# Designs tried in a protein design chat: VH-VL binders against Sushi domain-containing protein 2 (SUSD2). Part 14

Target 1, 195 residues: Sushi domain-containing protein 2 (SUSD2), of Homo sapiens (Human) (q9ugt4r445to639)
Amino acid sequence: RLASAFGDPHFVTFDGTNFTFNGRGEYVLLEAALTDLRVQARAQPGTMSNGTETRGTGLTAVAVQEGNSDVVEVRLANRTGGLEVLLNQEVLSFTEQSWMDLKGMFLSVAAGDRVSIMLASGAGLEVSVQGPFLSVSVLLPEKFLTHTHGLLGTLNNDPTDDFTLHSGRVLPPGTSPQELFLFGANWTVHNASSL
Short names: E, the ipSAE of ESMFold2; O, the ipSAE of OpenDDE; V2, 0.75 times the mean of E and O plus 0.25 times the DockQ between their complexes.

## First folded at step 9 (VH-VL; framework fv_miptenalimab)

Design e03 (from c02 with heavy chain D105E; at its last look DockQ between E and O 0.66; V2 from the best seeds 0.00; counts 0 for: pae E 3.1 > 2)
Fold by ESMFold2, look of step 9:
Structure e03 (fold): chain C 195 residues (1-195), chain A 124 residues (1-124), chain B 107 residues (1-107)
Amino acid sequence: as target 1 above (195 residues)
Amino acid sequence: QVTLVESGGGVVQPGRSLRLSCAFSGFSLSTSGVGVGWIRQAPGKGLEWVAHIYWDDDKRYNPALKSRFTISRDNSKNTLYLQMNSLRAEDTAVYFCARDRGYYESRGWAFDIWGQGTTVTVSS
Amino acid sequence: DIQMTQSPSFLSASVGDRVSITCKASQGISSYVAWYQQKPGKAPKLLIYAASTLQSGVPDRFSGSGSGTDFTLTISSLQPEDFATYYCQQLNSYPLTFGQGTKLEIK
């Protein structure tokens, strides 16, 4: 099952719900207790070529860990506009080869602008450059059914509960802009839980 | 239902300070994901954005005014403030308080509800 | 700063006429444009947001179009209550700038 986040930023949940949440800060895209999978993203305002700050935000980094795996972060490279990959907060080099077999995950880089991460559970992430921001796709095998939470929703073939808060409270279908705000802000990453 | 009411305008001499208030009702800044801010209009002139603030205390200012004007709020009183220091003749205007709808939904951005304004006159 | 240039500054028209007011941004602003109506002594009223979306309670004779840098507000058949000043505003980037206004008067 596929969920994605891209643009300003726009989200498509595992069950197909579309929404835009123009957040700033760090957010939980996905948590799945089944394998202790955690995916977090950072959203930041854009800057126009004349230095003017935009109102819109987009994703600039994504981080993943499953169980006691290594922590991988993929972020926009400040100097080149491509992608930079960090392993446990240390930048990796792909000059010698385009892949790495890491603790609990397999990492590959294509064309300098696409990073793929395969986790031991069968979950996968693909990160690419989209203009000034990142595009992120998350693919989950069927065993994750009923086991996901976060901005990418609850994978249970029922989009009506995709807006589920940390508490387990479900916001109603047809969520208003105010309720969407509550949902997005509820999934903010705090320092103690940051990857 | 939703209302914004400005107060604190008046006549002041150049170089003095004035604090405007905007009391709003029918929504909560802390829980609604909207913003609230100030727009001014000099006599016979167009609209100029001054500043606004969001639920998370994110504040944005017109760069020409940032050194002299400060926006703040008191969520317990549903009140927005504009502290205006070192006032000049060109600050003479009607000051409107307005709600900035849908901050988290970019396709909905606009100032959708306005107060009636309070008049500030700076003259010697 | 992004400049919003409205054209014309002044427009004289008769009841029943179709009129258009344009707004040009100095840089691309996608569709993040709002249009406001203001009558003398009153606060502005939101008409259109997101370049083309009609605000609730606004008559459907008002419409908006455009993307990027060029935007248009159209009133398909003027009514007596439509004689006012109209402003565009960009909401893409700070500061959130307005056009200089278009005064629509009865001919």
Scores: ipSAE 0.320, ipTM 0.717, lowest interface PAE 3.1, mean pLDDT 84
Fold by OpenDDE, look of step 9:
Structure e03 (fold): chain C 195 residues (1-195), chain A 124 residues (1-124), chain B 107 residues (1-107)
Amino acid sequence: as target 1 above (195 residues)
Amino acid sequence: QVTLVESGGGVVQPGRSLRLSCAFSGFSLSTSGVGVGWIRQAPGKGLEWVAHIYWDDDKRYNPALKSRFTISRDNSKNTLYLQMNSLRAEDTAVYFCARDRGYYESRGWAFDIWGQGTTVTVSS
Amino acid sequence: DIQMTQSPSFLSASVGDRVSITCKASQGISSYVAWYQQKPGKAPKLLIYAASTLQSGVPDRFSGSGSGTDFTLTISSLQPEDFATYYCQQLNSYPLTFGQGTKLEIK
């Protein structure tokens, strides 16, 4: 099942719910206790062609870890241009090869603007440059059904519970924009949990 | 009901400092997504954005004023401040504080509630 | 900075007239545009946000349109209370900027 986040940023949950959340900071896209999968994203203002800072935010970095795997972060290089990949907080060089077999994951870089990450669980991520921001797609095997939470929702074929807070409280479909923003904010990554 | 009330305006000589206050009610600047800004208007002129502060204490400034003006807040008092230093004649204006509709709707940003304004006159 | 060029600066019209005010952004700003009305000695009043969404309580004779760089505020049938100065604003990027204003006067 596929979920994605892109643009300003717009989210499509695993169950097909659409919403926009324009927060600034680091957020939990996905957590799954099943394999201790964690996907986090950083949202920051963009930079226009004339150098001015936008008010709207977009994803500028994505970090992923599963269990005791390596931590991979994909970020925009200097908020513009191509991608930079970090392995356990160290910048990787892909001058020699475009793929790496890491601990618990396989990483591939294409054309400097797209990174594919395959996890041991079968989960996969694709991070690509789309305009001034990143586009993120997360693909989960069926075994993750009912085992996910975060901004990308609960994978259970029920879109009505996609806005689930940390507390487990579910916001109804059609919740107000204000409440939806609070939902997004509720999934802020705290410093101790930042990948 | 959301209200904003500016105060602290007056007549000052060039080079002096002045601090404006904006007392607001009906909302909290600690609420996620909330923003409040200062906008000024010189006599007979248009509107000029001065500074903005957000719920997370993030601040943005008009580049032309950043070196002399400082925006701050006191959440316990629900008050917004604008510290103005090294005032110049061109700083003469009515200063408004206004609430931004917020980050709730990305394309819906706008100043939906304004105070009545406080007048600052800089003259020798 | 993004410049908002508002036109015209002055506009004379009669009650009942249909009038339009335009605002051109120096670069694409999507729909991050607001329109305000200001009367002498008063604070600006929000009329339109998101380029085309009518603020609550504002009469529906006001409407906004546009996307990208060209935006328009339209008053379908002017009422006596509509004679005022109008401003557009871009809220896409910092610094936030306003148009220079349009003073709508009675003919």
Scores: ipSAE 0.558, ipTM 0.845, lowest interface PAE 0.8, mean pLDDT 93
ESMFold2 (binder alone), look of step 9: mean pLDDT 90; pTM 0.939

Design e04 (from d03 with heavy chain S32A; at its last look DockQ between E and O 0.82; V2 from the best seeds 0.00; counts 0 for: pae E 2.8 > 2)
Fold by ESMFold2, look of step 9:
Structure e04 (fold): chain C 195 residues (1-195), chain A 124 residues (1-124), chain B 107 residues (1-107)
Amino acid sequence: as target 1 above (195 residues)
Amino acid sequence: QVTLVESGGGVVQPGRSLRLSCAFSGFSLSTAGVGVGWIRQAPGKGLEWVAHIYWDDDKRYNPALKSRFTISRDNSKNTLYLQMNSLRAEDTAVYFCARDRGYYDSRGWAFDIWGQGTTVTVSS
Amino acid sequence: DIQMTQSPSFLSASVGDRVSITCKASQGISSYVAWYQQKPGKAPKLLIYDASTLQSGVPDRFSGSGSGTDFTLTISSLQPEDFATYYCQQLHSYPLTFGQGTKLEIK
């Protein structure tokens, strides 16, 4: 199943629900207890090519860890306009090779502007540059069915529960913009759970 | 009902300072996603955005004014402030405060409720 | 800064006329445009947001259209109370700039 976040920022959940949440800060895209998979993203205002700051926000970094794997962060690189990859908070170089076999994951870089991550569970991420922001796609194999939480929704073939809060409360599918804010803000990353 | 009321305007000499206030009711700037801003209008001229403050204390300024103007707030009094220093003749204007409709919903961005304005005159 | 250029600067029309005011952005701003009406001595009043969505309580003779860089405010049947100055504003990028205004005079 595929879920994505792109633009300012527009989300498509694993079950196909669409929403926009113009948040600032760090957010849980996905948690899956089955494999202890955690995917977090940072949302910030964008900067146009002429230095003008957008009012809309979008993703500027994404971080992933599964179980006791290495922690990988992919973020916008301010000096090149492409992507920068951090392994356990240290910048990686891909000048001599475009891939790495890391602890619990396989990482590859294409053209300096696309990063692919394959996790031991079979989960995958693709991160690319989209304007002033990142575009993030997450692909989950079937074993994650009923095991996901976060902004990318509950993978259970039922889009009506994709707006599930931390508490387990489900917002109805026709929620107002104010209530969609509640869903988005509900999945903020707190210091103790930050990658 | 949502209301905003500006005060603190007056006549001042060039180089002096003024602090404007905007008292608002019917909403709270502590509410996540809320923003309030200052817009000014010189006599016979158009509207000019001055500054914005958001619920999380994030502040944005017109670059031409940032060195002299400071936006701030007191949430316990539901009040927004604009400190204006080193005033010049071109700062003569009516100063409005206005509520930003909704930060999180980009499709709803607009200044939807305005105060009546307070007049600042900088004259020699 | 994103410049918003309104045209015309002035227009004169009769009650019942259809009038249009345009606003052009110096770069793409999606649909993040608001339109305001301001009568002499009064605060501006929001008419339209998100380029085409009518604010609550605004008569349906007002409408907005456009995306990207070109935006239009239309009054389908001009009324005497529509004598005012009209402004567009972009809310896409800081600073949040206004057009220079269009003064509508009713004959």
Scores: ipSAE 0.344, ipTM 0.701, lowest interface PAE 2.8, mean pLDDT 84
Fold by OpenDDE, look of step 9:
Structure e04 (fold): chain C 195 residues (1-195), chain A 124 residues (1-124), chain B 107 residues (1-107)
Amino acid sequence: as target 1 above (195 residues)
Amino acid sequence: QVTLVESGGGVVQPGRSLRLSCAFSGFSLSTAGVGVGWIRQAPGKGLEWVAHIYWDDDKRYNPALKSRFTISRDNSKNTLYLQMNSLRAEDTAVYFCARDRGYYDSRGWAFDIWGQGTTVTVSS
Amino acid sequence: DIQMTQSPSFLSASVGDRVSITCKASQGISSYVAWYQQKPGKAPKLLIYDASTLQSGVPDRFSGSGSGTDFTLTISSLQPEDFATYYCQQLHSYPLTFGQGTKLEIK
């Protein structure tokens, strides 16, 4: 099942719910205790060519770890285009080859603007540059059914519970924009948990 | 009902300082996603954005005024402030405070509720 | 900074007329445009946000259109209470900026 986040930023949950969350900071896109999968994203304002700051935010970094796997972070390079990939907080160079076998994952880079990450569980991520921000797609195998939470929702073929707070409380469909913002904010990553 | 009421305006000499207040009700500036701002209007002129403050104390300024003006808040008093230093004749204007209707929604950005404004006159 | 060039600066019209005010942004700003109405001695009143969404309580004779760089506020049939000054605003990037304003007067 596919979930995605893109633009300023728009989210499509695993169960097909659409919403916009224009927060700034680091947020939990996905957590799954099944494999201790964690996907986090950083949202920041954009920068115009003339140096002015946009009000809207977009994803500027995505980090992923599963169990005791390596930690991979994909981020925008200087907000001018291109991607930078970090392995356990160290910048990787892809000058010699465009793929790497890592601990618990496989990493590939295409044309300097797309990164694919395949995890041992079968979960996959694709991070790409689209405009001034990143787009991220997360693909989960069926075994993750009922085992996910975060901004990308609960994968269970029920869109009515996609807005589940960290506490487990479910916000109803048709939740107001203000409440949706609170939902998004509820999934803020605290410093100690930041990948 | 959401309301904003500005105060603190008056006549001051160039170089002096003045602090404007905006008492608001019907919402809290501590609520996530909330934002309020100052907008001024010189006599017979258009609108000029001055500064904005958000629930997380994040602030944005008009670059032309940033060095002299400071926006702040007191959540316990539900009050917004604008500290104006080194005032100039060109700062003469009606100063409005206004609520951003939807900082939390990128499709909702606009000032939907305004105060009545407070007049600041800078003259020798 | 993003400049919002508003036109015309002055507009004379009669009750019942259809009028349009234009705002041109110096660069692409998507739909992050608001329109305000201001009467003498009063604070601005929000009419339109997100370029084309009517603010609650505003008569549907007001409408907004446009995206990118060109935006238009239209009043389909002017009423006596519509004679005022109108402003566009961009909320795409800091600093937030307004158009110069359009004073709509009775002919």
Scores: ipSAE 0.712, ipTM 0.871, lowest interface PAE 0.6, mean pLDDT 94
ESMFold2 (binder alone), look of step 9: mean pLDDT 90; pTM 0.937

## First folded at step 10 (VH-VL; framework fv_miptenalimab)

Design f01 (from d03 with heavy chain V34M; at its last look DockQ between E and O 0.71; V2 from the best seeds 0.00; counts 0 for: pae E 2.8 > 2)
Fold by OpenDDE, look of step 10:
Structure f01 (fold): chain C 195 residues (1-195), chain A 124 residues (1-124), chain B 107 residues (1-107)
Amino acid sequence: as target 1 above (195 residues)
Amino acid sequence: QVTLVESGGGVVQPGRSLRLSCAFSGFSLSTSGMGVGWIRQAPGKGLEWVAHIYWDDDKRYNPALKSRFTISRDNSKNTLYLQMNSLRAEDTAVYFCARDRGYYDSRGWAFDIWGQGTTVTVSS
Amino acid sequence: DIQMTQSPSFLSASVGDRVSITCKASQGISSYVAWYQQKPGKAPKLLIYDASTLQSGVPDRFSGSGSGTDFTLTISSLQPEDFATYYCQQLHSYPLTFGQGTKLEIK
């Protein structure tokens, strides 16, 4: 099942719910206790190629870890829209090869603007440059059904519970933009939990 | 029932400083997603954005004014401030404070509620 | 900076007329455009946001259209109270910028 976040920023949950959240900070896109999968993203104002600063925010970094795997972070390198990949907080160089077999994951970089990460569980991520921001897609195997939470929702084929707070409280589908903003803010990454 | 009321305007000589206040009610800048800005209008001229402040104390400035103007807030008083230093004749204007309609939804961005404005005159 | 070029600067019309004011952005700004009405001695009043969404309480004779770089405010049938100055604004990027304004006068 596919979920994604893109633009400034729009979210499509695993169950197909659409919403916008323009927070600034680090947020939990996905957590799954099944494999201790964690996907986090950083949202910041963007800088256009002409140097103009956008008012809206977008994803500028994505970090992923599953269990005791390596930690991979993909972030925008600069105003030109290049990508940087960090392994356990160290910048990687892909000048010699475009792929790496890491602990618990496989990493590949294409054309300097797209990163694919395959995890041992079968989960996958694709991070790509889209304008001044990143686009992230997360693909989960069926075994993750009922085992996900975060901004990308609960994967269970029920879109009515996609706005589930950290506490477990579910906001209704007709939730206002203001309430959705609070929903997004509810999934802020705590400093101690930042990948 | 949202209201904004500007004060602190007056006549001041070039090079001097002035601090404007904007008392607002019906909302709080401590609420996530909220924002308030200053907009000014010189006599017989158009509107010029001055500065903006958000719920998380993030600030944005008109680049032409950033070195001399400072936006701030006091949440306990529900008051917005604009500290203006090294004032110039071209700073003469009516200064409005206005609420950001809906930062929660980027498509809702606009100044939906304005104060009546306070007049600042910089002259020798 | 993103420039908003508003036209015309002055417009004369009669009650009942259909009038349009245009605003052109120096670069693509999606639909992040607002329109304001201002009467002498008063603060601006929000009419349209998101380029085409009518602000609550605003008469439906006002409408907005456009996306990308070209935007239009239309008054389908001018009323006496509509004679004022109108401004467009882009809220896409910093610094936030306004058009230079259009003064709508009675013919």
Scores: ipSAE 0.792, ipTM 0.906, lowest interface PAE 0.6, mean pLDDT 94
Fold by ESMFold2, look of step 10:
Structure f01 (fold): chain C 195 residues (1-195), chain A 124 residues (1-124), chain B 107 residues (1-107)
Amino acid sequence: as target 1 above (195 residues)
Amino acid sequence: QVTLVESGGGVVQPGRSLRLSCAFSGFSLSTSGMGVGWIRQAPGKGLEWVAHIYWDDDKRYNPALKSRFTISRDNSKNTLYLQMNSLRAEDTAVYFCARDRGYYDSRGWAFDIWGQGTTVTVSS
Amino acid sequence: DIQMTQSPSFLSASVGDRVSITCKASQGISSYVAWYQQKPGKAPKLLIYDASTLQSGVPDRFSGSGSGTDFTLTISSLQPEDFATYYCQQLHSYPLTFGQGTKLEIK
């Protein structure tokens, strides 16, 4: 099942719910206890070509770890306009090859602006450049059904509970923009949990 | 109801400093997405944005003023401050504080609630 | 900085008239525009945000339109309480900037 985050940042949950959350900071996109899968993203203000900072935010980095796998971060390469990949906080080079076998995952890089990550569980991430921000897609196999939480929602074929807070409280359908921001902010990554 | 009340204005000589306060109620700046800011209006002139502070302590300044003005807050007192140093005659204005719920309401970017202002006069 | 050029600077009109005030941004700002009304000696009051969305409690004779660089505030039938100064503001990029204002006066 597919979920995505892109643009300013706009989210499409695994069960198809759409929302926009213009947060600033680091956020939990997905946590699944089944495989100890964690996906986090960083949202920051955009910068226009003339150097002016916008109020609107978008995703500038995403990080993933599953179990005791390596930690991979994909972020915008501010100097070149493409993507950088970090393995356990160290920048990787893809000048000699476009792929790497890592602990618990496989990376593939296309044209410096698209990164694919396949986890041992069968979960996958695809990251690409989108204007001043990045776009993230997450694909989960069926075994993750009923085992996810975070900004990308609860994968259970019921979009009604996609706005589930960290506490387990569910925001009702027809949620206001203010309540959506509270939902997004509720999934903030604190320093102790940061990848 | 949400309210903001400014204080600390007065008459000062050029080169001196003043600290303005804005006491607010009915909301908390600790709520993710919330912001408060200062806007000023010189006599007979339009509105000029001065500075902003957000829930995560991110601070933004009008570039013309940032070398002399500092925004800060005390969430335990629900109070916003503007420290104004090296005051000049052109800083004479009514200073408003206002709430901005832009990130809290992503489509509602605006100063939705304003205080009544406090007057600063810089003259010799 | 994004300059907001407001037109006209002053406008003379009668009760019952339809009036329009425009703002032009020096670069694209999507729909991130607010409009404010200010009466002498008072704080500004928010009328419109997101270019066209009416703030709660504002009469529906006020409307906003536009996107990109050109924005308009319209008052469809002026009332005595509408004589004031009106400001547009962009909230797209820092520094946040206002138009210079439009004073709406009784003919």
Scores: ipSAE 0.367, ipTM 0.730, lowest interface PAE 2.8, mean pLDDT 85
ESMFold2 (binder alone), look of step 10: mean pLDDT 90; pTM 0.937

Design f02 (from e04 with light chain G28S S93T; at its last look DockQ between E and O 0.76; V2 from the best seeds 0.00; counts 0 for: pae E 2.4 > 2)
Fold by OpenDDE, look of step 10:
Structure f02 (fold): chain C 195 residues (1-195), chain A 124 residues (1-124), chain B 107 residues (1-107)
Amino acid sequence: as target 1 above (195 residues)
Amino acid sequence: QVTLVESGGGVVQPGRSLRLSCAFSGFSLSTAGVGVGWIRQAPGKGLEWVAHIYWDDDKRYNPALKSRFTISRDNSKNTLYLQMNSLRAEDTAVYFCARDRGYYDSRGWAFDIWGQGTTVTVSS
Amino acid sequence: DIQMTQSPSFLSASVGDRVSITCKASQSISSYVAWYQQKPGKAPKLLIYDASTLQSGVPDRFSGSGSGTDFTLTISSLQPEDFATYYCQQLHTYPLTFGQGTKLEIK
């Protein structure tokens, strides 16, 4: 099942729910206790090619870890329009090869603007440059049914519970934009939990 | 029942300072996602964005005015301020404060409620 | 900065006419465009936001269209109270900028 985040940013949950959350900070896109999968993203104002600042925020970094795997962070490179990849907080160089077999995951970089991450569980991520921001797609196998939470929702073929707070409280599908903003903010990553 | 009321305008000499106030009701600037801004209009001219402030005290400025103008707020008084220093003749304008209808939703960005404006005249 | 080039600057029309005002952005700004109406001695009034969404309370003879760089405000049948100055605004990138305005006068 596919979920994605892109633009300013717009979210499409695993169950197909659409919403926009324009927060600034680090947020939980996905957590799954099944494999201790964690996907986090940083949202910041964008910088256009002419140096101007966007009013809206977008994703500028994505970090992923599953269990005791390596930690991979993909972020926008400073004003280069490309991507930087960090392995356990260290910048990787892809000058010699475009792929790496890491602990618990496989990493590949294409054309300097797209990163694919395959996890041992079968989960996958694709991070690509889209304008001044990143787009993120997360693909989960069926075994993750009922085992996900975060901004990308609960994977269970029920879109009515996609706005589930950290507490477990479910907001209704007709939730206002203001309430959705609070929903997004509810999934802020605490400093101690930041990948 | 959202309202904004500007005050503090007047006639000042070049180089002087002036502080404008905007008293608002019907909403709180401490509410997440809320934003308010200043927009000015010189006599017989168009609209010019001056500055914006958000619920988290984040501020944005017109680059041409940032060095001389400061936007601030007092949540306890539900009041927005614009401190204007080193005033110039070209700063002569009606100054409006306005509410951003939906900073928390990128598809909702616009100034939906405006004050009546306060007039600032800079002349020798 | 993003420039919003509004046209025409002046427009003469009669009651009942269909009129259109255009705004061209110097770069793509998605749909982050608002349209305002201003009458003499009054504050601007929001008509359209997100390029095509009608603000609550605004007559449906007003409509907005466009995305990317080209935007249009249309009044399907001009009413006496519609004679005013209209402004477009981009809210995509700082600094926020307005078009230079279109004064709609009675013919």
Scores: ipSAE 0.781, ipTM 0.894, lowest interface PAE 0.5, mean pLDDT 94
Fold by ESMFold2, look of step 10:
Structure f02 (fold): chain C 195 residues (1-195), chain A 124 residues (1-124), chain B 107 residues (1-107)
Amino acid sequence: as target 1 above (195 residues)
Amino acid sequence: QVTLVESGGGVVQPGRSLRLSCAFSGFSLSTAGVGVGWIRQAPGKGLEWVAHIYWDDDKRYNPALKSRFTISRDNSKNTLYLQMNSLRAEDTAVYFCARDRGYYDSRGWAFDIWGQGTTVTVSS
Amino acid sequence: DIQMTQSPSFLSASVGDRVSITCKASQSISSYVAWYQQKPGKAPKLLIYDASTLQSGVPDRFSGSGSGTDFTLTISSLQPEDFATYYCQQLHTYPLTFGQGTKLEIK
């Protein structure tokens, strides 16, 4: 099952719900207690070459950990225009090889602008460059059914509960633009994180 | 009813400072997504965006003015300020305060409610 | 800075005419364009946002269109109260620049 975040930023949940959330800060994309999977992202205004900023925001970094796995962060590399990968807060080099077998995950890099991560659970992430922002895709095997929370929604083949708050409260269908912004802000990362 | 009222304009000599105020009601700058800003219009000229502040205290400035102008706010008084230093003849304008529709309606970004303006004249 | 170039700078027309004002951005700004009407001695009034969406309380003779870099404000049948100066504004990238204005005059 696939969910994605891209652009300004546009979200497609695991159950197919589309929305836009122009947050500034760090947010939970996905939490799944089944495997202790955590995916977080940073959203910022885009920065142009002359230092000016877009008014709209998009994703500039994403981080993942599953259980006691290594922590991987993928972020925009300003100087190169591609992606930079951090392993447990330390920048990695893929000059000699395009892949790594890490604790609890397999990581590969293509063309300097696409990073793929496969987790022990079978969950996968793909990160690529999209203009001044990242594009992030998350693929979950069926065992995650009914086990997800966050901005990418609840994977249960029912899009009506995709706007579920951190508390477990579900926003009703027909949510106003202001309530959608509150939903997005509700998933703000406040504690220490891998970002 | 949403209203914005500017004050603090007047005649000043070049090199002096002036602080403009914008008192607003019918909305709060603490509401997530909301912004307010200053736009000016010199006599016989078009509109020029000056500065802007958002609910989370993010501040944006026209680069040509950033070295001399500072935007600030007092949420307890529902008031926006523009501190203008080292004033020059070209700063002569009507200064408008306006509400930015804000991030909570990403498809509706615009300055939707404007004040009447306050006039600043910089002359020797 | 994104330059917004309006044309024409002046437009002379009669009550009942259909008129169009164009605005060209120096780079793509998606649909993040607003249009404003301003009468002498008054504050600007929002007409159109998101390139084509009519602001509440604005008569439906006003419409907006465009994509990418080229945007148009159209008034389908001019009324006496429509003689004013019109501005476009881009809201895509800071600074949030305005076009230079189009003065719409009777006759």
Scores: ipSAE 0.395, ipTM 0.727, lowest interface PAE 2.4, mean pLDDT 84
ESMFold2 (binder alone), look of step 10: mean pLDDT 90; pTM 0.939

